# Designs tried in a protein design chat: VHH binders against UDP-N-acetylenolpyruvoylglucosamine reductase (murB). Part 3

Target 1, 297 residues: UDP-N-acetylenolpyruvoylglucosamine reductase (murB), of Aquifex aeolicus (o66805)
Amino acid sequence: MLFLKNVPLQNLTTIKIGGRVSFYAEPSDLKEISLCIDFSKSRDIPLFVLGNGSNTIFGDVRGLVVNLKNLKGFKVKEIKGKFFVEAFSGTPLKDLIRFSVKENVKSFYKLLGFPASVGGAVSMNAGAFGVEISDFLKEVYFVDWEGKLQKAKRDELNFSYRKSPFPKLGIVFKVVFEFERSKENILPKYEKIRRIRKEKQPINLPTSGSTFKNPEGNFAGKLLEKAGLKGFRLKNVGFSEKHANFLVNYGGGTFSEVVDLINIAKERVYENFGIVLEEEVKLIESSGSDGWKVLGA

## First folded at step 4 (VHH)

Design k7 (from b4 with S52Y; framework vhh_brivekimig_d4)
Fold by ESMFold2-Fast, scan of step 4:
Structure k7 (fold): chain B 297 residues (1-297), chain A 119 residues (1-119)
Amino acid sequence: as target 1 above (297 residues)
Amino acid sequence: EVQLVESGGGVVQPGGSLRLSCAASGFTFSSYGMSWVRQAPGKGPEWVSSIYSSGSDTLYADSVKGRFTISRDNSKNTLYLQMNSLRPEDTALYYCARDEGYSYGFDYSSQGTLVTVSS
């Protein structure tokens, strides 16, 4: 593993917008994750774990970005009629979905369509169609912020709707899932969900997903549409014509354009409705500063 | 403007029935799959049922399968949930939701309709 300097982050996010980070690393094992933590501490710089990149937009960043993409693969043990699947955090969730279909596993296929790694899905407690990824978790192995390997059982960790204890507790290294074979053939149900997911894809452009959280008793997309922002384009970025809360990159978009677009949206919604929208997308920038600057979460 | 307005909730005794409706406007209703999501007091949202854009394919949570029926009328831009054999555990605020593809989970309606199952 090398600590690369001045790496462009653009191609590491789904929106394909990003500045440069001071240092970048792709650890392949536990020792290298610990080295990343030691590296950030020795240089007194912040460390950011890049999971899926689907809800983060980077400007220029003074710090270390750690990408877990090299931690891929999973092992399966069948014990007493149950599957125990040990999966590294960088494993694409789709690989486990494929396993679930092949082995007729109950319910897990309902997480089909999340563009996430296992670690990313666990960190956000990904959920769809009545199941959450934490429903299948037995154990999580993680490297704490002191660089030590820890193991926690699911019951020792506090998961709730779209919330998990990560990355606060540390960097997810691998997880153990417990699966049960379905008594029914799941293939027809899987095909129904696959068709529903395919039908629902609102845009064919790079995006960072939902830009704003829904305020209490309302929808951000609805408020943006009422404010005339559905399909609104600012230079090379804009809000999707299909979903006003989805920020899209038409090609060559920049972090500053994203910030400007978000500020225009917040101002218009506030002026028209008296509502202050809160960002769901993470905007990370710290060029020329002493650390990370997060403009929204 | 995307608008989803739920109605049909109420108070019912265990074993009773209710029919929920959701009037949709501001988008091409026939182009989207739709869902019912419920939220019990102090708990996060729980997915209940989904229906394909054409109305041909439906999915149900295991807890409601055989008791609830989801349907839609694209000519009226309306989604329905027929709830039979109601249980105290079904007590919740029920939302209709448009399925948006990339979203992790479902976006709820702004209001919801309250269903209380009590003796």
Scores: ipSAE 0.000, ipTM 0.305, lowest interface PAE 13.7, mean pLDDT 83

Design k9 (from b4 with S103T; framework vhh_brivekimig_d4)
Fold by ESMFold2-Fast, scan of step 4:
Structure k9 (fold): chain B 297 residues (1-297), chain A 119 residues (1-119)
Amino acid sequence: as target 1 above (297 residues)
Amino acid sequence: EVQLVESGGGVVQPGGSLRLSCAASGFTFSSYGMSWVRQAPGKGPEWVSSISSSGSDTLYADSVKGRFTISRDNSKNTLYLQMNSLRPEDTALYYCARDEGYTYGFDYSSQGTLVTVSS
């Protein structure tokens, strides 16, 4: 593993916007993750973990971005119709969905459609159609912020709706899932979910997904639309005509344009409705060591 | 303006029935899959049921399977949930939701409709 300097982040995110990071690394094992933590500490710079880049927008970052893409794959043990699946944090969630369909695994296929790595999905406790990823967790292996490998059982970890103990505890290295084979054929249910999800109108531009969290008792998209922001364009970025809460890049968008667009949106929604919107998208721009952050893993 | 307005909630005895409605406006209703989600006091949201844009495919949570029926009328832009054999544990605010595509799934309506199953 090499620590690359002055690396552009633009093509590592789905929005296709990004500045440059001081240092970048792609660890392939535990030793290399520990080396990344040591590297950031020795240089007094923040460390950011990148998953698949679907909910993150980078400006220029004085720090280290760690991409877990080489930390992928999974191993399976089958014992009396139960599968114990050890999956590395950088494994695309879709690979485990494919496994679930092939092996007729109960319920896990309901998480189809999340554009996340296993580590990213665990960190946000991804959930859909009545299941959360933590429902299938047996244990999590993670590297703490002192660089030591830790293991925690599911019941030792506090998961709730869209919340997990990560990244506070450290960088997720690998997880162990326990899956149960379904007594019924799951393929018809899987195909139903695929049809239900596929039928919504597509966004044909680079995007980072939902920009704002839904405030209590309301929709961010509805508030943005009522504020005149659906389809609103600022230079090379804007809010989608199809989904007002989706920030899109028309080509050549910059981090500065994103920040300006988000500030305009927050100001107009507050002016019109008295509501302060909170970002769901992660905006990362760093010039110092203001603590350690985990993004998308 | 995307708007989902739920109605039909109320107080009912165990074993009773209730029919919920969701009136949709501000989007092409017939192009989206729709869902019902509920939230009991002090608990997180629980997915109840989903239906495809055409109405030909339906899916249910195991807790309500055989008791609840989801349906839609695209000519009226309305989603329905027929609830039979109601139990105290079905007591919750019920929200209709649209799948937002590239998000974590579903948005909730602003208010929901309260279903209370008395002891």
Scores: ipSAE 0.098, ipTM 0.586, lowest interface PAE 6.1, mean pLDDT 84

Design n15 (from n1 with S103P; framework vhh_brivekimig_d4)
Fold by ESMFold2-Fast, scan of step 4:
Structure n15 (fold): chain B 297 residues (1-297), chain A 119 residues (1-119)
Amino acid sequence: as target 1 above (297 residues)
Amino acid sequence: EVQLVESGGGVVQPGGSLRLSCAASGFTFSKYGMSWVRQAPGKGPEWVSSISGSGGKTNYADSVKGRFTISRDNSKNTLYLQMNSLRPEDTALYYCARDEGYPYGFDYSSQGTLVTVSS
């Protein structure tokens, strides 16, 4: 593994917007993750953990971005009709969705449509159609901030709506899921969800997914649409015509344009409805002045 | 034509119990996660609890953990909320909701069932 200098972040995110980072690394094993921790500590710079880049928009970053994309693959054990699936943090979630359809696994297919890695999905406790990824989680293996491998059982970890203890506790290395085979054929149900996602999400444009969390008892997309923001475009960025909560890059979008668009949206929703929207998307820009710390990206 | 019909509300004293029911029709009930959402007088809606389509997974708001139990009977297309150790702050209209999934949230359009906790 090499620590690359002055790396463009634009093509490492699904939104295709990003500045440059001081240092960048792609660890492929436990030892290299520990080296990344030691590197950032020794230089007193922040470390940002990047998964699939599906919920992050970068400006310029003075620090280290760690991309887990080389930690891929999963293994399956079937015991008495239950599947125990050990998956590396960089494994695309879609690979496990494909497994779930093939093996007629109960419920996990409902997480279809997250353009995330397993580690990224666990870190944000990804949820859809009445399930959260933590619902299937048995154990998490992670490298703590002293560079030591740790194991925690699901019940030892606090998950809530779009929240997890990661990366605060450490860098997710691999997870173990517990799946059950469905008594019903899930293929028709999977196809219905796939059609809903295709119809209602801007899957053909660069996007960072949901921009805002749903406020209590309401929907961010509905509030944005009522505020006249569905399809609203500011320069090279905007809110999707298909779903107002999805920020899209029409080509050549910048971090500054994203910040401006988000501020316009928050102001309009507040003026019209008295509601303060909170970002679900991670907006990351760093001068490095805070020193050593670990953040999700 | 999704139809959700709540029942089981009423007046109870603090510490009492109630069981709410929601009869669902117009969709494949077992395919959808279901939720209970409440709205206290003069306040916005608050999510209370969710259950997966199979009934195997449940989640609760911190304010009701250990006191409320969500369950479902897919053979009857019915959702339940068992409410124990009721407090005055649980007073609200309770709505049954179909989980539309990320990023769509909850679909509820029913009239709700009123729960009042007082002497």
Scores: ipSAE 0.000, ipTM 0.112, lowest interface PAE 22.9, mean pLDDT 84

Design n16 (from n1 with F106L; framework vhh_brivekimig_d4)
Fold by ESMFold2-Fast, scan of step 4:
Structure n16 (fold): chain B 297 residues (1-297), chain A 119 residues (1-119)
Amino acid sequence: as target 1 above (297 residues)
Amino acid sequence: EVQLVESGGGVVQPGGSLRLSCAASGFTFSKYGMSWVRQAPGKGPEWVSSISGSGGKTNYADSVKGRFTISRDNSKNTLYLQMNSLRPEDTALYYCARDEGYSYGLDYSSQGTLVTVSS
């Protein structure tokens, strides 16, 4: 593995916006993840974890970005009618969705629509249509910030809405899911969700997914739409005309434009409804004075 | 073409010292930064130390700072790691690695040299 210098990040994210990072690495195994941790510690720089780049927007970053894209693949064991699926953190979630459709797996197909890696989806506790990825999770293997491989059972980890203990505990290396076959054919339900995704979400445009978490008892997209922000454009970025909670890059968008757009949205929603929206998308740049964050994709 | 050959490992008591060497061939040694990486039995690899091509800049893992010293002799195409105050947790296979020109690269596919610290 190489540690590259001054790497542009725009093409490593789905939104296609990004500055440059001081150092960048693509580990392929546990050894190289440990080397990344040691590299950042010895140089006293922050380390940021990137999966498929689907929920992260970068400015210029002084630090190390670790891209887990080379940690791909999964293995399946069937024991007494249940599937145990061991998946590496960089595996695209869509590969497991494809598996779950082929094997008629109950409920997991409902997570269709997250252009995330397995590790990224676990880190954000991705959820849709009444299920969360942690509902299927049995075990997580991760490299802690001392460089040691750890294993934790689901019950030893605290998951909540769009929240997990990662990357605070460490870098997710691989996970074990437990799946059950459905007693009914899931193909019609899968196709329905696929159509909803195409109709309601801008999946053909550069986007970073949901911008804001849903506040208690409400929906961020609904609040943004009522505040006049659906289809609102600021220079080269805006909120999608299909779904107000999806930030879109129309071409040439910048990190600064994203920050300004998010601030406008938060101010309008607060003024109209008294609600403070919290970002689901992760914004990373070197200009922050404190609170450097370790972040999953 | 590129070859890295580690030597100098052995069995030593806690508190002892060892000096590791890495003989490089097949490339212009002085143009590349070099690193030491170790792998303990049953553990993942751990980066230990790095040195620039000129020898003017060095870095160390927190676990070895103040105990280990990395150095190089460009006239002999040799990298060194002086290890002092050795501890049982320093027991590992030690590898040397080079960077790849204009970027850092940790390629530790060589055979390594075994260091065992036991009382």
Scores: ipSAE 0.000, ipTM 0.105, lowest interface PAE 18.4, mean pLDDT 83

Design n17 (from n1 with G105T D107E; framework vhh_brivekimig_d4)
Fold by ESMFold2-Fast, scan of step 4:
Structure n17 (fold): chain B 297 residues (1-297), chain A 119 residues (1-119)
Amino acid sequence: as target 1 above (297 residues)
Amino acid sequence: EVQLVESGGGVVQPGGSLRLSCAASGFTFSKYGMSWVRQAPGKGPEWVSSISGSGGKTNYADSVKGRFTISRDNSKNTLYLQMNSLRPEDTALYYCARDEGYSYTFEYSSQGTLVTVSS
């Protein structure tokens, strides 16, 4: 494994906005993940984990970005009508969605709207249509910040709405899911969810997915729309005309424009409704001097 | 098997110029983006420049922008890096790499070509 310097991050994210990172690496196994941790410690720089780049927007980063794309694949064991699926963190979630449709798996297909890796989806406890990815988890294998492999059962980990113990505990290496085959054909239900998502997602423009978490008892998209922000454009970035909670890049968008747009949205929603929106998208940049900062979750 | 052979390195004075070449074989050259990566003594590898398969798009590290020019000749399966206004900080072993597209994954030649900028 090589540590590359001054790598542009723009094309590593779905929104296609990104500055440059000081160092970049693509580990292929546990040993190389540990080497990434050691590298960041030896150089006194922060380490950021990147999956499919679908929920992260980067400015310029003084640090190490670790891309888990080489930790890909899954294997299946069927025991008494249940599937146990061991998946590496860099595996695209869509691969497991395809498996779940092919094998008529109950409920998991409802997560089809997340363009994420397995590790990314677990780290944010991705959820849609009444299910969360943690509902299917048996255990998580991760490398802690001392470089040691750990294993934890789902019940030993604190999951809640759009929250998980990662990356605080470490870097997700692989997970084990438990799936149950549906007694009904799920294909018509899958097609219905697919149509709903296609209607609500700006699939024709670079986007970072949902910008804000839904506040208790409400929906961020509806609040943004009522505040006049659906289709609102600030220079080269804006909120989609299909769904106000989806930030899009019209071409040439910058990290600064994204930050300004998010601040405008938070201010207008608070002014109109008294609600403080919390970011779901991860905003990562370091100062041009000696510091670093992470905005949102 | 993919083979990349670099050449053109040498010793130059500050302000001098060098042209690096990379001869590629074992794959359809025009279908892949190509990059130059360098490693200075005691430092980690640094991405320098990239060019698309067609040659229509190029990118440069800020440290070399305006001084270096990447180009390719698909009829000869050869990648080039024209280096002008060289600085002592450009001293490094330069590697030719084939891009994987989506993740900037590189396949490096083990040889590289040494560029030394001094006195």
Scores: ipSAE 0.000, ipTM 0.172, lowest interface PAE 15.6, mean pLDDT 83

Design n18 (from n1 with Y108F; framework vhh_brivekimig_d4)
Fold by ESMFold2-Fast, scan of step 4:
Structure n18 (fold): chain B 297 residues (1-297), chain A 119 residues (1-119)
Amino acid sequence: as target 1 above (297 residues)
Amino acid sequence: EVQLVESGGGVVQPGGSLRLSCAASGFTFSKYGMSWVRQAPGKGPEWVSSISGSGGKTNYADSVKGRFTISRDNSKNTLYLQMNSLRPEDTALYYCARDEGYSYGFDFSSQGTLVTVSS
């Protein structure tokens, strides 16, 4: 594993916007994750975990970005009609979706369309169409901030809407899912979800996924649309014409443009409805002489 | 003080060969391990190969093993990468880097040398 300096982050995120990070590493095993933790501690710099970069937008950052892309693959055990799937944190979620369709697994196909790694999806408790990824979790293995491997059962971990105990507890190394085979053929339902995703999401444009969390009793996309923000463009960035909660990069977008766009959206929704939107996307930037500044939840 | 200047890139057809060079100055070249790192358009950086200060040990990424050869001439303060059987997926900007101890301190501020493999 190499620790690279002054690495451009633009092409490591799905939005294709990013400044430079002080240090960058791609660990391939447990020991190398611990080395990354030791590296950040010895230099007194923050460490940020990057999956496939689908929910994060970077400015320039002073610290260490750890990309888990080399930790991929999964193993399956079938016991009495249930599947136990052990997946490394860097495994693309789409690989498990393909498995779930092939084996006629209940409900997991509903997480189709998240351009996330398994670790990234678990860390944000990714959810869609009435299911959350934590609904399928049995166990999580993670490296704590002292560099030690830990194991926790699902019920020992506090998951809620778009929230998990990670990265506060540590870096997700691998997870164990429990799946059940459906009594019904899921292929027609999978195809329906795939069509809805294609129709309602900007799949062919650089995007960071959902920008805002849904407030209680409402939908962020609906509020943004009512505030006149669906298709709204600020310079090289904007909110998608297909879905107002999806921020898109039309080419050459900058971190500053993203921050300005998000602030405009929050102001307009508050003025029109009295609702304060909370960011789901992570905005990460160094703050002058200060350490990393995380804008949003 | 420390200066690394890459050269030798160009346009080549699939199956062709190129030899990259990195001229080093401002430090005692033979005391440091050296590496080649590349970045393809639209992708993150990828480590390609490393060589020890003496030249006695070499390592390669699986994607280039058997096709690329790293070498150095300590009398000329120069690092080389011989690239054979080039493929379209080898198209990238190639950089050389000095090993600064337990971690390889590679800085993307240099311009690198562009290798394009196309028909």
Scores: ipSAE 0.000, ipTM 0.300, lowest interface PAE 14.6, mean pLDDT 84

Design n19 (from n1 with Y108W; framework vhh_brivekimig_d4)
Fold by ESMFold2-Fast, scan of step 4:
Structure n19 (fold): chain B 297 residues (1-297), chain A 119 residues (1-119)
Amino acid sequence: as target 1 above (297 residues)
Amino acid sequence: EVQLVESGGGVVQPGGSLRLSCAASGFTFSKYGMSWVRQAPGKGPEWVSSISGSGGKTNYADSVKGRFTISRDNSKNTLYLQMNSLRPEDTALYYCARDEGYSYGFDWSSQGTLVTVSS
């Protein structure tokens, strides 16, 4: 592992918008994750943990971006009719979805359509169609801020809607899921959800996924649509014609355009409905005055 | 002032070979490990290979293992990357870097050397 300087972040995110980061690293094992922590502490700069860049939009970042993409793979054990799946944090979530379809696993296929890594999905407690990734979680192995490997059971960790203790508690190294085989064939249900996702998500344009969390008793996409923002374009960025909660880059979009678009959306929804939308997408811009701390990206 | 100047890139057909060079100055070359890093169009940076200061230890990314060979000539302050069995996916700008413990000795304003593998 090497620490690269002055790295452009644009191509490390699905939305294809990004400035430059002071330092960038791709650890491949536990020791290298600890080196990343030590590096950021010694330089008094923030450390940003990047999944696959599916929910992140970067401006310029004075700090260290750590990409976990090299920590890939999963192992399966069957015990008393249940699957226990140990997956490294950088494993694409889609690989586990594919496993779930092949093995007729109950419910996990409902998380299809998140272009996320396992670690990224766990860190945001990704959820869809009535399930959350924490529903399947047994254990998390993580490197704490002293560089030590820790293990926690799901019951020892506080997960809630779009919230987890990571990366504040540490950098996720690997997780263990528990899956049950469905008594019904899940293929028809999987294909139905896959069709819904394809029809309702802008898969043909660079996007950062869901921009806003759903407020209690409502849907962000519905509120944005009622506020006239579905298909609304500001310069080179906008909200998708297919789903108002998905921000898209038409080409050449900038971080400042994204910030302006989000502020317009929040203002209109508040004026029309009295609701303050909270971002689900991570907007990351760091000045030279930032000290050591750990943040998700 | 640390300076690293890459050369040896070019256009080559699939299955072909190229040897990249990196001329180093401004530091005691033999005391530092060196690495090759590449960036393909539209993609993030990818570490390719590293070599210790003495040349006794080498490491490779899985994507190039068995095809690429890193080497160095400490008497000439030069790092090399021998690339064999080149594939279209090897097309990238290639950069050399000095290992400074926790960091590289270059940034992305460096020009690198372009390798294009075309069919």
Scores: ipSAE 0.000, ipTM 0.268, lowest interface PAE 15.1, mean pLDDT 84

Design n2 (from n1 with Y102W; framework vhh_brivekimig_d4)
Fold by ESMFold2-Fast, scan of step 4:
Structure n2 (fold): chain B 297 residues (1-297), chain A 119 residues (1-119)
Amino acid sequence: as target 1 above (297 residues)
Amino acid sequence: EVQLVESGGGVVQPGGSLRLSCAASGFTFSKYGMSWVRQAPGKGPEWVSSISGSGGKTNYADSVKGRFTISRDNSKNTLYLQMNSLRPEDTALYYCARDEGWSYGFDYSSQGTLVTVSS
């Protein structure tokens, strides 16, 4: 593994916006993850864990970005009618969605709207259509801040809406999911959700997914639309005409434009409805005064 | 001030060839190992090849072995990458970088040179 310097981040994210990071690495195994932790500690710089880059927008970052893309693949065991799936953190979530459709697994296909890695989805407790990824978790294997491999059962970990204990506890290495076959053929339901995603989400434009969390008893997209922000464009960035909660890059968008757009949206929603929207998308910028710490991206 | 200026990119058909150059200034070129690093659209940076300061030792990524050749001319302070049998998956911005050892990897803050392989 190499530690590369001054790496442009725009092509590591789905939104295609990004500044440069001081250091960048793509570990392929546990030893190399430990080396990344040691590197960050010795330099006294933050370590950012990156999967698919689907929920993150970077400015310039003084730190180390660790991309888990080389930790891919999953293994399956079927025991007493249940599937136990061990998946590395860098595995694209879509690979497990395909498995779920092929094997008629109940409910997991509902997460098909997240263009995330397994580790990224677990770190944000990705959820859609009434399910959260933590609903399927049995175990998480992670590298702690001392570089040691640890194991935790689902019940030992605190998951809530769009929140997980990672990366505070460490870097997710692999997870074990428990799946059950559906009594019904899921293919029609999967195709219905896939059609909804295509029609209501901007899957053909660079995007970072959902910009804001849904406030209690409401939907961020609906509030943004009622505030006149659906299709609203600020320079080279804007909110999608298909779904107001999806920030899109029309080409040449910048981190500064994204920050301005998000601030405009929060202000308009507050003025119209008295509701303070909370970001789901991660905005990452670091000047190097942060010291060593492990952060998700 | 250290400066690296890449050139030689362009559009070629699959199976074609290109030769990239990197003009270096602001440091004693022969004292440093040099590398080529690429970044494909939608992907992170990938190390491609390295050469020692003297030119006596070269290394290649498995994806380019047998197709690419790295070389240098220390009298001209220039690094080269001869790319043969180009494939669509070789499409990327190519950067040259001074090798500062594994703990620091490579510094590639130059503009790069774009290679597009398409029919």
Scores: ipSAE 0.000, ipTM 0.340, lowest interface PAE 14.9, mean pLDDT 85

Design n20 (from n1 with F106Y; framework vhh_brivekimig_d4)
Fold by ESMFold2-Fast, scan of step 4:
Structure n20 (fold): chain B 297 residues (1-297), chain A 119 residues (1-119)
Amino acid sequence: as target 1 above (297 residues)
Amino acid sequence: EVQLVESGGGVVQPGGSLRLSCAASGFTFSKYGMSWVRQAPGKGPEWVSSISGSGGKTNYADSVKGRFTISRDNSKNTLYLQMNSLRPEDTALYYCARDEGYSYGYDYSSQGTLVTVSS
């Protein structure tokens, strides 16, 4: 593993917006993850864990970005109609969705369409259509901030709407899911969700997914639409014509434009409804004054 | 313009019943699955129940199974939630939702209807 310098982050995110990071690494095993932690501590720079880059927008970052893309694969153990699936953090979630369709697994297909890695989905407690990834979670293996491998059972970890104990506890290394076979054929339900995603989400445009969390008693996309922000464009960025909560890059968008757009949206929603929107997307920028810490936590 | 208007909430005693309605407009109602989602003060949104576009398939959260019944009338573009044996913990704002899956969750365009279960 090499520590690369001054790496552009633009093409490592789904929105295709990003500045440069001081250092970048792609560990391929547990030892190399530990080396990344040690490297960031020894240089007193922040460390950020990057999955698919589907929920993150970067400015310029003085720090280390760790991309877990080399930690891929999963293995399955079937016991009396239940599947126990051990998956590395860098495994694309779509690979597990494909497994779920093939084996007629209950409910997990509802997480279809997340351009996330397993680790990224667990860290944000990804959820859709009434299920959250933590609903299927049995165990998490993670590397703590001392570089030691830890194991925690689902019941020992606190998950809530779009929240998990990661990365505060450490870097997710691999997870174990428990799946149950459905008594009904899930294929028609899966195809319905695929169609909804195609029609209602800008999946063909560079985007970072949901910009804002749903506030208590309401929904961000609805509030943004009623505030006149659906299809609103600021320079090279904007909110999608298909869905107001999806920020899109029309080409050449910048971190500064994203920050301005988000601030306009928050101000307009607050003025019209008295509600303060909280970002679901991670906006990451760090200066030379930052010490060792986790970025965006 | 997609519009969902919930109604039927109110104050009831424990063990009571309420029927919620959701009037939908601006889209082909029968082509979409619909859900009821609730949010109690200080809590995140909790999925309650879902029904397929045809009405042939229904699902319920474990906390409401056997007590709540979801149904729809596609000729009237209306979704219903029959709530029986209500408990104080059922107190929440109830929203109907078109099953769109975007924003890693449900899509809404409504005010919600408040259900308060108290003595």
Scores: ipSAE 0.000, ipTM 0.115, lowest interface PAE 19.5, mean pLDDT 84

